# Ledger of designs, part 5: VHH binders against q96fz2

Target 1, 269 residues: q96fz2; the task's number for its first letter is 2
Amino acid sequence: CGRTSCHLPRDVLTRACAYQDRRGQQRLPEWRDPDKYCPSYNKSPQSNSPVLLSRLHFEKDADSSERIIAPMRWGLVPSWFKESDPSKLQFNTTNCRSDTVMEKRSFKVPLGKGRRCVVLADGFYEWQRCQGTNQRQPYFIYFPQIKTEKSGSIGAADSPENWEKVWDNWRLLTMAGIFDCWEPPEGGDVLYSYTIITVDSCKGLSDIHHRMPAILDGEEAVSKWLDFGEVSTQEALKLIHPTENITFHAVSSVVNNSRNNTPECLAPV
Below, E stands for the ipSAE of ESMFold2; O stands for the ipSAE of OpenDDE; V2 stands for 0.75 times the mean of E and O plus 0.25 times the DockQ between their complexes.

## First folded at step 17 (VHH; framework vhh_ozoralizumab_d1)

Design t17 (at its last look DockQ between E and O 0.01; V2 from the best seeds 0.00; counts 0 for: pae E 23.2 > 2, placed apart)
Fold by ESMFold2, look of step 17:
Structure t17 (fold): chain B 269 residues (1-269), chain A 122 residues (1-122)
Amino acid sequence: as target 1 above (269 residues)
Amino acid sequence: EVQLVESGGGLVQPGGSLRLSCAASGFRFSTYWMYWVRQAPGKGLEWVSEIDSSGGRTYYPDSVKGRFTISRDNAKNTLYLQMNSLRPEDTAVYYCAKNYWEPGSTYAFDYRGQGTLVTVSS
């Protein structure tokens, strides 16, 4: 998983993240660094995307079931990295394989600190290799969406009313991630960065690609992954598996170029 | 490469005082809450002090409140624990910690050094 869409305006995104805390109270996540949120239909590694994490990472004695939403850099920069430029990292941290997560220092160390996050997106893109051709067919992959009386088509975004019909009640894709905090040696703000955990693809996606992100399907899974105060690493890792609760459609090759930030990137073809 | 090096321990009589130091390197010390914890022989870790990143807020359990004072010097990347009115039950190996947590609390050790032994005995 190397490309996502996360295009909702901040207020719409925040409402889509409504949750219940441990006491059953309905809440919205509190933002950190909201000015770093850069919505786009076409997010790639090294860009910032919003993630959920426990408030306990920021405040002593906080209720670990309360959630913070914060933009983080895609491509985990380990806390022990000593170069001044994260692009010089000698290994790819865009994804983390679930079967080796406890063998890789770049992922094991932040896991030991409870640094679990939920990576938010509208959905992700994947390219299918097709026999008999040198072209790859991109697909947009996302949770099945609840249809309402006034639901619109995913590709119909030519007016505010049509956009709202599709996106106002969109169920965000929730992927299991690990984050770390890196202090630049030259000074400046601490860099928060994340990786997306991957698993073998489910049967429904196996014809598109052999890997998929580890998707957290439902509020219980999301809550348990985030709550490092109550849920151990060992128990949290049981949440990491493929899901068949996923749908997709083919999209235009417009998405191939990461500079293209347009609704056409995810429109069905 | 996070390193925490404790020093200043030793043998002291009941009622005496010691000042522990912790030299920090490999991370931006001034942005982290810091902790002192201790482990008596044959016992588990016990939290004994906590200080916020600027040094403005400090916290202590009842067992040491009024006797121990945590402080930090962000210019020197150094954490301190002033221990006064020492008692035999304060005998332990003392560690500084960058993020203290054990099962049943909200923090975990990211790193710890060898610790510094404090023995309170007559």
Scores: ipSAE 0.000, ipTM 0.089, lowest interface PAE 23.2, mean pLDDT 84
Fold by OpenDDE, look of step 17:
Structure t17 (fold): chain B 269 residues (1-269), chain A 122 residues (1-122)
Amino acid sequence: as target 1 above (269 residues)
Amino acid sequence: EVQLVESGGGLVQPGGSLRLSCAASGFRFSTYWMYWVRQAPGKGLEWVSEIDSSGGRTYYPDSVKGRFTISRDNAKNTLYLQMNSLRPEDTAVYYCAKNYWEPGSTYAFDYRGQGTLVTVSS
C-alpha cells in the first residue's frame, strides 16, 4: 500500500470514528494535533494521515479502550534513528510485512511497546500491471458501502447532494499499523510516524496486487488492536490476516500523480 | 530502460532443485531491493522472496521458507533464486521484480521480467 485517500472533513471523520469504550459508553475520539490533518484524495508516504491509538499512550492512568485520533507521518521513523532528517532513512518503512514484523527491529520494538494504531482512510489505491505493457491500471479499494435506495453505485451519485450523503455515511477503511516516536537529535517536536502492516492479498484482490493492507474489519478487531493495555502483542497479531470483505473499482490515471488531489482520483472510470 | 530477464526455469521432479537467474539492466541494480514473485495457473501473483540492496537481508513467506534462497551479485547485476525441495504447488511462472522507493511509492516493485516457467511434476 503506497497510496490512500482520506479526504473527509475533520468533523465528519471524527463522527465516522465513533466508538464504545469497554464500559459501553459511546464516545468520539479526542484529537491530538488536529491542525496537522490535511484531507486529501491522494495521500502518499511521508504525508500525514489520521490514525487511531489508545489514550493510554498519552496518559498513564487512562482507560486503554479510549481512543485518540492523531495525524502521523506515513513511513515509520524508528526511535533509534540518529540522523537529523527522517528522509535519510535508508530503508522503506511505508509498510511492514506481517510475516516479518517480528524480525525487523524497526517494527518489532515499537510493536513490543504496544504502539499499535489504526490507520484511517476512505480506501487505498493499488495498481494492476497490464499484460504485455508497462502500463498499470489503478484501482480504488475500500469497504463495501451500504447502498442507499437511490444510489446504486458510488459512481452513480447523480447529484452533488447525493455524493455528499454518501460521504457522510462512509465506512472508513481501518488498517492495522504500528507507530513509533522519534526525537530529533537536534531537538524539536517528537515525530509520530506509522507503518501499515501488509498481508498477502485476498483472492478477490490477488489479480490486482499480491499484497494488501491488514484490514481490521469491525469494532471488535479495531478495539483489540488498539487496546495494548489488555490485549497482548500475540493476541493482537492474530487479527492480522487477509480479508475478503473488500470491494474495488478502476480509477483514472489522475491518481498516478501524487500532486493531484481531486475527486477524480477515486471516481470510477 | 529497465530490463529484467529471467532464466533457469524448466521441468523438475518433486524434491528436485532449480536455480533461477535474473539479469538486470537499465538501473543501478546495487541500490535496489529485489524480489522474486510467482504466478501459478489460475492464481494471483504471490511473493516468493525479498532481498535488500546489499544482499545481507533476505525474507521469505512460510510457503517457501527453508527451501528457497534468494541471493544477488551486484557486480554482475544478477539476482538468483535457489529452489530446493520443490513441490508440485511450486509450479508457476517466476518473475524477477525491482523494488521502487521514491516519494509516494509503494512498498512493492515497479518492474518485473517476462518470467520463467517452473514446472514441478512427477
Scores: ipSAE 0.006, ipTM 0.223, lowest interface PAE 11.6, mean pLDDT 89
ESMFold2 (binder alone), look of step 17: mean pLDDT 81; pTM 0.815

## First folded at step 18 (VHH; framework vhh_ozoralizumab_d1)

Design t18 (at its last look DockQ between E and O 0.06; V2 from the best seeds 0.00; counts 0 for: pae E 11.4 > 2, placed apart)
Fold by OpenDDE, look of step 18:
Structure t18 (fold): chain B 269 residues (1-269), chain A 122 residues (1-122)
Amino acid sequence: as target 1 above (269 residues)
Amino acid sequence: EVQLVESGGGLVQPGGSLRLSCAASGFRFSSYWMYWVRQAPGKGLEWVSEIDSSGGSTYYEDSVKGRFTISRDNAKNTLYLQMNSLRPEDTAVYYCATDYWDTGDYYDFDYRGQGTLVTVSS
């Protein structure tokens, strides 16, 4: 996964992240650094995206089932990194392969510390290599949305009003991530950054791409992944597998340019 | 080990030209799509151009169309980017990148070099 959409207004995004804590109480995640949230239809690595993480990461003795929402840098910068510029990392940390997550220090160490997060997106983009034409077709991939009688799909939103309704009730894609905290050698603010765990693609996506992000489908999966206080690393990793509960549609080449931040990026063609 | 080494960057005046090169090793270069991406200060990675394994198909972002030309020499394991009519907004670190599918890597740009800085300024 190298491109996502996360364009919802902060308030809408927050509401979409409503959850129940372990006591069954309905809650909204609290924001950390809300000013760093930058909505975009076209999110690329090194940009900030909102993630969910346990409150226990910030507050001692906090209920680990409580959630914080925070913009983090896409592309994990490991805590041990000694260079002043994260761009000098020689390996790509945009993604972490599920099968080798425990073999790489940059991922194993933060994971062992319970630094699990849920990366939020409208969906992600992937490019299909077309046989014969050598053309690449981008797709927007996301959770199936509840069909309202009037607007069955993103493509059916023929009116601005319908479009707004679709997004107000949009089910966010929830991807499994690992985050780390990096202190710049020269001082400054602690950098929170994340990687997206990837798995082999489900059958439905296999023709588009051979890999997909590890999607946490459902509240239980999300809760267990986040709750590092109660759920061990080993148990959490059991949640990492392909899911068929995904839909997709072809989009225009507008998304190819990361500077393009318009609804056309995810609009069906 | 996959290695990509970019070169050819530098300071150039608006309207000037540069030719970037990327030396590739550690994989079957001729079997993979290659990419140029760039990162301007304070911005994320931006897709600039891509070329198929044979060099028969090339693609460009809109802002560089007609100005930039991607090419490759499979015999030399080298990727090129000819940049003409450079503009200040082209200022960025330019990276050569590949999607190395044989390793099971997930996405485009899984591998990239250290980059080469292109500065367009009067």
Scores: ipSAE 0.019, ipTM 0.468, lowest interface PAE 5.1, mean pLDDT 87
Fold by ESMFold2, look of step 18:
Structure t18 (fold): chain B 269 residues (1-269), chain A 122 residues (1-122)
Amino acid sequence: as target 1 above (269 residues)
Amino acid sequence: EVQLVESGGGLVQPGGSLRLSCAASGFRFSSYWMYWVRQAPGKGLEWVSEIDSSGGSTYYEDSVKGRFTISRDNAKNTLYLQMNSLRPEDTAVYYCATDYWDTGDYYDFDYRGQGTLVTVSS
């Protein structure tokens, strides 16, 4: 996974993240650094995207079931990194393979500290190989969405009001991530950064690409992944598997250039 | 620093065989998936084959299944591609690559060497 869409305005995104805490109370996640949120139809590595994480990471004795939402840099910078400039990192940490996560120091160390997060997106993009050609077909991949009487799908919306209703009720894709906190050696703010865990693709996606993000399907999975106070690393890793509860459609090559930030990036072709 | 060095290319007749090697250094070879990709003259990169970190699972593009065999020797940090029943359309520069960073993007391979040329002609 190397490209996502996360375009909702902050308030709409926050409401889409409504949850129940351990006591059954309805809550919205509390923002950290909201000014770093940059909505776009076309997010790439090194950009900031919102993630969910446990309040216990920020507040001593907090209820670990309570959620914070914060923008973090895509591309995990390990806490042990010694250069002053993250762009000098000599390895790519955009994704973390689930089958070797405990073998790679960059991911094993923060995971052992309970630094689990849920990466939020409208959906993600993948490029299908085309045999005998250098052309690749991009797809937008997302949770199946509920449909309304006014055609609640992306391809059916033909007016601003219908488009708004599609996204007002959108079920966000929730991907399992690991984050770390890096203190620049020459000083400056602590950098929060994340990686997306990947798994072998499900049968439904295997014709598009052989890997997919590890998707947390449903509030129980999301809660267990986030709650490092009550759910051990070993138990959390059992949540990491492919899912068939996914849908997709072909999109135009507009998305190929990460500077294109328009609804056309995810529009069906 | 990651280093991959391909060798074993050359000129062969259709139906012939060739064995490619890739010497790897600068990373824990046994922890990562390895790939062969190729680029025919005037064309883009094409994924050919991949092998998991232990060598237990192998995968092939449909056009090479049954003719090519990927393998690895983790004690020698070396990746291999045995190419049998070669066809003119297999003519390409062959590169090895690794998922050391795991981007999940086929056209943005993590690292590859300078490649080795395979020419299949009568």
Scores: ipSAE 0.000, ipTM 0.256, lowest interface PAE 11.4, mean pLDDT 85
ESMFold2 (binder alone), look of step 18: mean pLDDT 83; pTM 0.846

## First folded at step 19 (VHH; framework vhh_ozoralizumab_d1)

Design t19 (at its last look DockQ between E and O 0.61; V2 from the best seeds 0.00; counts 0 for: pae E 7.3 > 2)
Fold by ESMFold2, look of step 19:
Structure t19 (fold): chain B 269 residues (1-269), chain A 122 residues (1-122)
Amino acid sequence: as target 1 above (269 residues)
Amino acid sequence: EVQLVESGGGLVQPGGSLRLSCAASGFRFSSYDMYWVRQAPGKGLEWVSEISGSGGSTYYPDSVKGRFTISRDNAKNTLYLQMNSLRPEDTAVYYCAKDYWDTGDYYDFDYRGQGTLVTVSS
């Protein structure tokens, strides 16, 4: 997974993240660093995107089932990294393969500290390579939506009010991630950064690409992944598997250039 | 556990040939499509070739089509790139790769070797 859409205004995004805590109480996640949230139809590695994580990461004795939402850098910078400039990192941390997560120090160390997060997006993009050519066909991939499948779809909106209706109850894609906290050796703010865990693609996506992000389908999966106070690493890793509960449509090449931040990026073609 | 080790790079005059090898271990080699990618000095990664797990299908961008040939020996867990009619533009570090990612702007991948340098100059 190398590109996502996460375009909702902060207040809409926050309401889409409503949840119940361990006691059944309805809550919204509390923001950290909200000014770093940069909504876009076209998020690429090194950009900031919102993730969910347990409040226990920030407050001693907090209920570990309570959630914080915070922007983090896509592309995990390990806490042990010694250079002053994250661009000097010699290996790819945009994604983390599930089959080797416990073999790589960049991911094993933060995972052992309970640094699990849920990466939020409208959906993600993937490019299908066409046999015998340089041609690539991008797709937008997302959870099935009532409005997308029954009435009112991304391509059908003909006014700002109809566009609002498409996204009003959009079910955000919830991907399993690992984060770390890096203290620059020269000083400055702690850098929070994440990687997206990947798995073999489900049958429905296999013609597009052989890998997909590990999707946490439903509140139980999201809660267990986040709750490092009550759910061990071993138990959490059982949540990491492909899902068939996914849909997609072809999009134009507008999305190819990461500078293009328009609704056209995810519009069906 | 996954290991990819490239070899066969070197200095070659324009028009010359080189054969790169990549020894693979730590996974079921025949089950995965394999790739060669390259990085010219000061530039991003560029896809160079792809071969299916069985070896039955091969793919090339226009920049190398007809000059480069990817192959694999699944009995030896080895990937090859035969490079003919080399040009100065082919100067790069060449990487053997498993499971690439296309980010729209550039290619990235989960696993690559340390690379082997190919220099094409007079």
Scores: ipSAE 0.013, ipTM 0.428, lowest interface PAE 7.3, mean pLDDT 86
Fold by OpenDDE, look of step 19:
Parts: C-alpha cells; structure tokens; sequence
Structure t19 (fold): chain B 269 residues (1-269), chain A 122 residues (1-122)
C-alpha cells in the first residue's frame, strides 16, 4: 500500500471514529496535534495521516480502551535511528509484512512496546498491471458502504448535497499499523511515525494486487489491536489476516500524480 | 538481515550484451516477486523488469521489451537480467529490488541493493 485517501473534514472524521470504551460508554477520540491533519484524496508516504492509538501511550494509568486520534508520518522512523535523514534507512518502512514483522528490528521493537495504531483512510489505491503493457489501472479499495436510495455508488453523487451525504456516513477503512517515536539527533520535536502492516491479498483483490493492508474489520478488532494494556502482542497478531470484506472500483489516472488532490482521484470511471 | 547484492555491471559498446546478477539473502527468496529498477544520471528510478516468485510470469516496459530478459534461480537465491542490444539510453545504475510497487508518480520498494553501474558508450 503506497497511496491512501483521507479527505474528510476533521469534525466528520472524528464522528466517524466514534467508539465505545470497555465500560460501554460512547466516546469520541481526543485529538493530539489536530493542526497537523491535512485532508487529502491522495496521501503518499512521508505525509501525515491520522491514526488511532490508546490513550495509555500518553497518560499514565489511563484507561487503555480510550482512543486518541493523531496525525503521524507515514513511514516508520525507528527510535534507535541516529541519522538525521530517515531516507538513509536501508529498507522501506512504508509497509511491514506480517510474515516478517518479528524479523525486522524496526518493527519488532516498537510492537513489543505495544505501539500499535489503527491507520485511518477513506480507502487505499492499488494499481493493476496489465500483462504485456507498461500501463497500470488504478483502483480505489474500501469497505463496502451502506447503499442509500439515491447513491447506489460513489459515482452517483451528481450533486454537492449528495456527495456530502455519502461522506457524512462513510465507513472508514481501518488498517493495522505500528508506530514509533523518534528523537532527531539535532534536537527538536519528537516524531511520531507509522508503518502499515500488509498481508497477502484476499481472493477478491488478487487480480489487482498480490498484497493488501491488514484491515481490522469491526470495533472488536480495532479495540483489541489498540488495547496494548490488555491484549498481548501474540493475541493482537492473530487479528492480522486478509479480509474479503472489501470492495473496489476503477478510478482515473488522476490519482497517479500525488499532487492531485481532488474528488476525481477516487471517482469511478 | 535482508541483503541484495548486484553484480555484472560495466562498460559495454552499443549493441553489446551484459548479464547482471543479484544475490539475495535473509528472506524467503522464492516467496517474493523480484524486480530490476534503474536510475540514469539526473533521472528518477525506472522500472526495468519484474518476475514472479515462482518465475512463471515476467513483465517488461516497452523500453526494454524484446531486449532484456529477467530470470531467477530460487535454489541459488539469485536474480538475473540478461541485457541484449544495449543502447546509450540504457546507461544507469541497476538495482535489484524486493517487493517493488509503482504509485504512478514514483517508485517504491521494500528493499533494494547498492546497485551496479552499466555504461553503454562507444
């Protein structure tokens, strides 16, 4: 996964992340560094995207079922990294393969510390390679949405009003991530960064791409992944597997350029 | 630790041939699609070839199609690139890459080697 969409306004995004804590109380996640949130239809590695994480990471003795929402850098910078430039890493940290997560120090160490997060997105993009050509067809992949009478598909939103209705009730894609905290050698603010865990693609997506993000489907999966206080690493890793509960449609080549940030990026063609 | 070590680069005349090798270690080589990418002076990364884990499927861009052949020996954990009919525009540092993907505007990968320089010049 090298491209996502996360364009909802902050208030809409927050509402979409409503949850129940372990006591059954309905809550909204509290924001950390809300000013770093930059909505975009076209998010690439090294950009900031919002993730959910347990409040326990910030507050001692906090209820570990409570959630914080925070923009973090896409591309994990490990805490032990001593260079001033993360690009000097020998391997890419945009993704973490589930089958080798424990083989890489950059991921194993923060995971062992309970630094699990849920990466939020409208959906993610993948490019299907056409045999014999250099052309690739991009697809937008997301959770199935509830069909409203008027909007059978994302593409049917012909009016701004209809468009707003679709996104106001949008089910966000929830991807399993690992984050770390890095202190720059030259000083400055602590950098929070994340990697997306990837798995083999489900059958439905296999023709598009052989890998997919580890999707946490449902509140229970999300809660268990976040709750590092009560859920062990071993138990959490059981949540990491392909899911068939996904849909997709072809989109235009507009998304190919990361500078393009318009609804056209995820519109069906 | 994942390691990719490219070899076989050098100076060759236009129309000449060269065979690159990539020695892989530290991961299940046969489980991964492998790629060759190249970077010409002053240019970005360019995808050159792709081979599936089993070796059953290969892909090429038009720029090298019919001239380059990617292959692999999974028993030896080695990736190969046979380059024929070389052109000056093929001059670049060639990298072996694991788990490569194209986002449309840039290339990304899980891991790549240090590269081997191929220079095509008269």
Amino acid sequence: as target 1 above (269 residues)
Amino acid sequence: EVQLVESGGGLVQPGGSLRLSCAASGFRFSSYDMYWVRQAPGKGLEWVSEISGSGGSTYYPDSVKGRFTISRDNAKNTLYLQMNSLRPEDTAVYYCAKDYWDTGDYYDFDYRGQGTLVTVSS
Scores: ipSAE 0.018, ipTM 0.450, lowest interface PAE 6.1, mean pLDDT 89
ESMFold2 (binder alone), look of step 19: mean pLDDT 81; pTM 0.818

## First folded at step 20 (VHH; framework vhh_ozoralizumab_d1)

Design t20 (at its last look DockQ between E and O 0.31; V2 from the best seeds 0.00; counts 0 for: pae E 9.2 > 2)
Fold by OpenDDE, look of step 20:
Structure t20 (fold): chain B 269 residues (1-269), chain A 122 residues (1-122)
Amino acid sequence: as target 1 above (269 residues)
Amino acid sequence: EVQLVESGGGLVQPGGSLRLSCAASGFRFSSYDMYWVRQAPGKGLEWVSEIYSSGGSTYYPDSVKGRFTISRDNAKNTLYLQMNSLRPEDTAVYYCARDYWDTGDYYDFDYRGQGTLVTVSS
């Protein structure tokens, strides 16, 4: 996964992340660094995207089932990295393969510390390799959305009102991630960064791309992944597998350029 | 310095076989997933094979599946691509690459070799 969409307004995004804690109380995640949230239809590595993580990472004795939402850098910068520039990391940390997550120090160490997060997105993009053509067809991949009688399909919004309705009730894609905290050698703010765990594609997506993000489907999966206080690494890793509960549609080549940030990026063609 | 050096390319008849090698140096080879990619004349880069660092998992696109086999010898810091049943459409420069991801506009590699030319022609 090298491209996502996360364009919802902050308030809408927050509401979309409503959850129940272990006590059954309905909650909204609290924001850390909300100003770093930059909505975009076209998120690439090194950009910031919002992730969910347990409150216990920030507050001692916090209920580990409580969630924080925070923008983090896409591309995990390991805590041990000693260079002043994260771009000098000679290792691709955009993704973490599930099969080798325990083999790579950059991922194993933070995972061992319970630094699990849920990466939020409208969906992600993948490009289908077409035989015989130099052109790759991009697809937007996301959770199936509940058709509300009034909510048109993505791209079928014939009115601004309908469009808003679609996104107001949008089920966010929840991808399993690992994050780490890096302190720049020269001082400054702690950098929070994440990697997206990837798995082999499900059958439905296999014709498009051979890999897909590890999607956490449902509140239980999300909760277990986040709750590093109660759920061991071993148990959490059981949640990492392909899912067929995904849909997709072809989009225009507009998304090919990471600089393009318009609704056209995810619109059906 | 990280180096990837491909070899084994050449002219082969359709239906023939070639074995490509990539010598890696300057990094812990065994810790990295490795890839073969190719670029045909006038075409973009195409992913043709992937092997995990452990060597236990391999992946192929349908275009080469069943014909190509990627392997590695971590002790020798060498990546291999066995190409069987070669077709004219397999004609390309083949590159060894370390850690790449596919984007809509290009493949991102942290390192890629200079490539070796494979020509399949009668």
Scores: ipSAE 0.017, ipTM 0.372, lowest interface PAE 7.4, mean pLDDT 88
Fold by ESMFold2, look of step 20:
Order: C-alpha cells, then sequence, then structure tokens
Structure t20 (fold): chain B 269 residues (1-269), chain A 122 residues (1-122)
C-alpha cells in the first residue's frame, strides 16, 4: 500500500469517525493539530493523513477507549533516528509486514510502547501487474458501501449535491498502523509519523496484488487495536489478518502521478 | 551493501534447459519478495517471474508460464530460475531483483548485478 484517497473535508471526516466509548456514549474524536490536515484524492508517502489513537497517549489517567484524531506523516520515523532530515532514512517505512513486525526495530519498539493507530482513508490504490508488459492497471479499493434511497454512484460525485449523496455516509477504510514520535536533534516540534501494517492479500484481491493493508473491520476491531491501556500487544496482533470484506474498481492512470488531486483519480473506468 | 550476483547463463540450443542462480547478500533475503527480469538486445526490461518471501507463491507471464520455474532457498540466500523448453526469443541478459518501491509510487524492481547472458541458438 503506497497510495490512498482521504479527501473529505474535516467536518465530514470527523462525523464519519463517530464512535461509542466503553460506557456506550456516542462521541466524536477530538482533533489535535487540525490545521495540518490536507485532504486529497491522491495521498502519497511523506504526506500527512489523519489517524485515530487513544487519548491515553496524551493525558495521564485518561480513559483509554476515548479517541484522538490527528494528522501524522506517512512513513514512520523511528524515535531513535539520529539524522536531522527524515528523508535520509535508509529503509522504507511506508509499510510494515505483519510477519516481521516483532523483528524490525523500527516497528517493534513503538509497538511495545502501545503506539497503535488506525489510519483513515476513503480507500487505497493498488497497481495490478499486467503479464507480458510493464504497464500496470490501478484500482481503487474500499469497504463495500451501504446503498440507501439517497445514495449516488461513486463516479457521479462531481457536483455538490451528488458529492453529498456519495460521501456524507461513506464508510471510511480503517487500516491498522503503528506510529512513533521523533524529536528532531536540532529542535522543533515532535514529528508524529506512521506505518501501515500489511498482510497477504485475500482471495478477492489476489488477482490485483499479493499484499494488502491490514484492515480493521468494525468497531470491536478498531476499539481493541486502539486501546493499548486494556489490550496487550499480543492480543492486538490477533486482529491483524486479511479480510474478504472489500470491494474495488479499475481507475484511470490519472492517479499514477501523485500531483493529480481530482475526483477522476478514483472514478470507475 | 546490497549485492545480487547472477550466474548460470550460457549458450543452449532451442528446446534446451538452463538453471540460473542469484546469490544475495547485504540484506535480510527472507524478508523480500524476489524477481527475475530480463532484457533482450534493444528491448526494455521484461518481468519473467516472482516468488514471495516465504517461497510459497510464484507468478509468471504467459510468455514463460509452464516453461520456467522460480524457487528460493532462504537458508542459503539464493534465488533460482529453472528454464526449460528454451526458445530463441528467450535470449536475453537475466537479472535477479528484489521488491523495492520509490516514495510516492507503486513497487518497482531493484536489480543490482551484471546479469547473466542466456543465448538460445543453433
Amino acid sequence: as target 1 above (269 residues)
Amino acid sequence: EVQLVESGGGLVQPGGSLRLSCAASGFRFSSYDMYWVRQAPGKGLEWVSEIYSSGGSTYYPDSVKGRFTISRDNAKNTLYLQMNSLRPEDTAVYYCARDYWDTGDYYDFDYRGQGTLVTVSS
């Protein structure tokens, strides 16, 4: 997974993240650094995207079931990184393979600190290798969406009223992530950054690509992954597996260039 | 430092067989999906085979499916390509590559060696 769409305005995104705390009370996550949220149909590594994490990461004795939403840099910068420029990392931290997560220092250390997050997106893009050619077919991959009497098609969301029909009730893709906090050696704000955990693809996606993000399907999975105060690393890792509850459609090559930020990036072809 | 060293190429008649090897060093070989790619004279790179890091799943383009078999030995850090029923159009320099992607783009091939020349002719 190296490209996502996360284009919802902040208020729409926040409402899509409504949840229940451990007492059953309906809540919205509290934002940190909302000014750093940069919506786009075409997010790439090193950009900021919103993630959910437990309030307990920020407040001593907080209810660990309460959620914070914050933009973080895609591409985990380990807390132990010594250089002044994160682009000098000599290894790719865009993704973290689930089968080696407890072997790689970049991921094992923050995971041991309970630094689990849920990476939010409209969906993700993946490129299918075409046999006998160097050409690749991009797909947009997302949760199946509930159709109601006011639902619109994803490809017809080019006007404000049609956009609202598609996106106001969009079920956000919820991917398991690990984050870390890096203090630049020359000073400045702490850098929060994340990686997306990957697994072998499910049967439904195997014709597109052999890997997929670890998707947390439903509130129980999301709550357990986030709640490092009540759910151990060992128990949380049981949530990391492929899912068949996923759908997709082919998209045009417009998405290939990460500078393209239009609805055409995810429109069916 | 990452190294991939190909060997086993040579001259073979049509219908013949060759086995290519790739010795890997400088990285944790067992953590990477691996590829064979080839380049015929005057042509671009062509993907020839892929094997997952565990060795359990293999993939081929139609041009070689049924004739080529990729395998790996993670204990020896070695990748193999068994090529059977060779044809003149299989003539190329063959490279071993690991899974790699540039920031902001999809996965691409990371090949480092000089390759090994396979020539199929009478």
Scores: ipSAE 0.011, ipTM 0.308, lowest interface PAE 9.2, mean pLDDT 85
ESMFold2 (binder alone), look of step 20: mean pLDDT 80; pTM 0.805

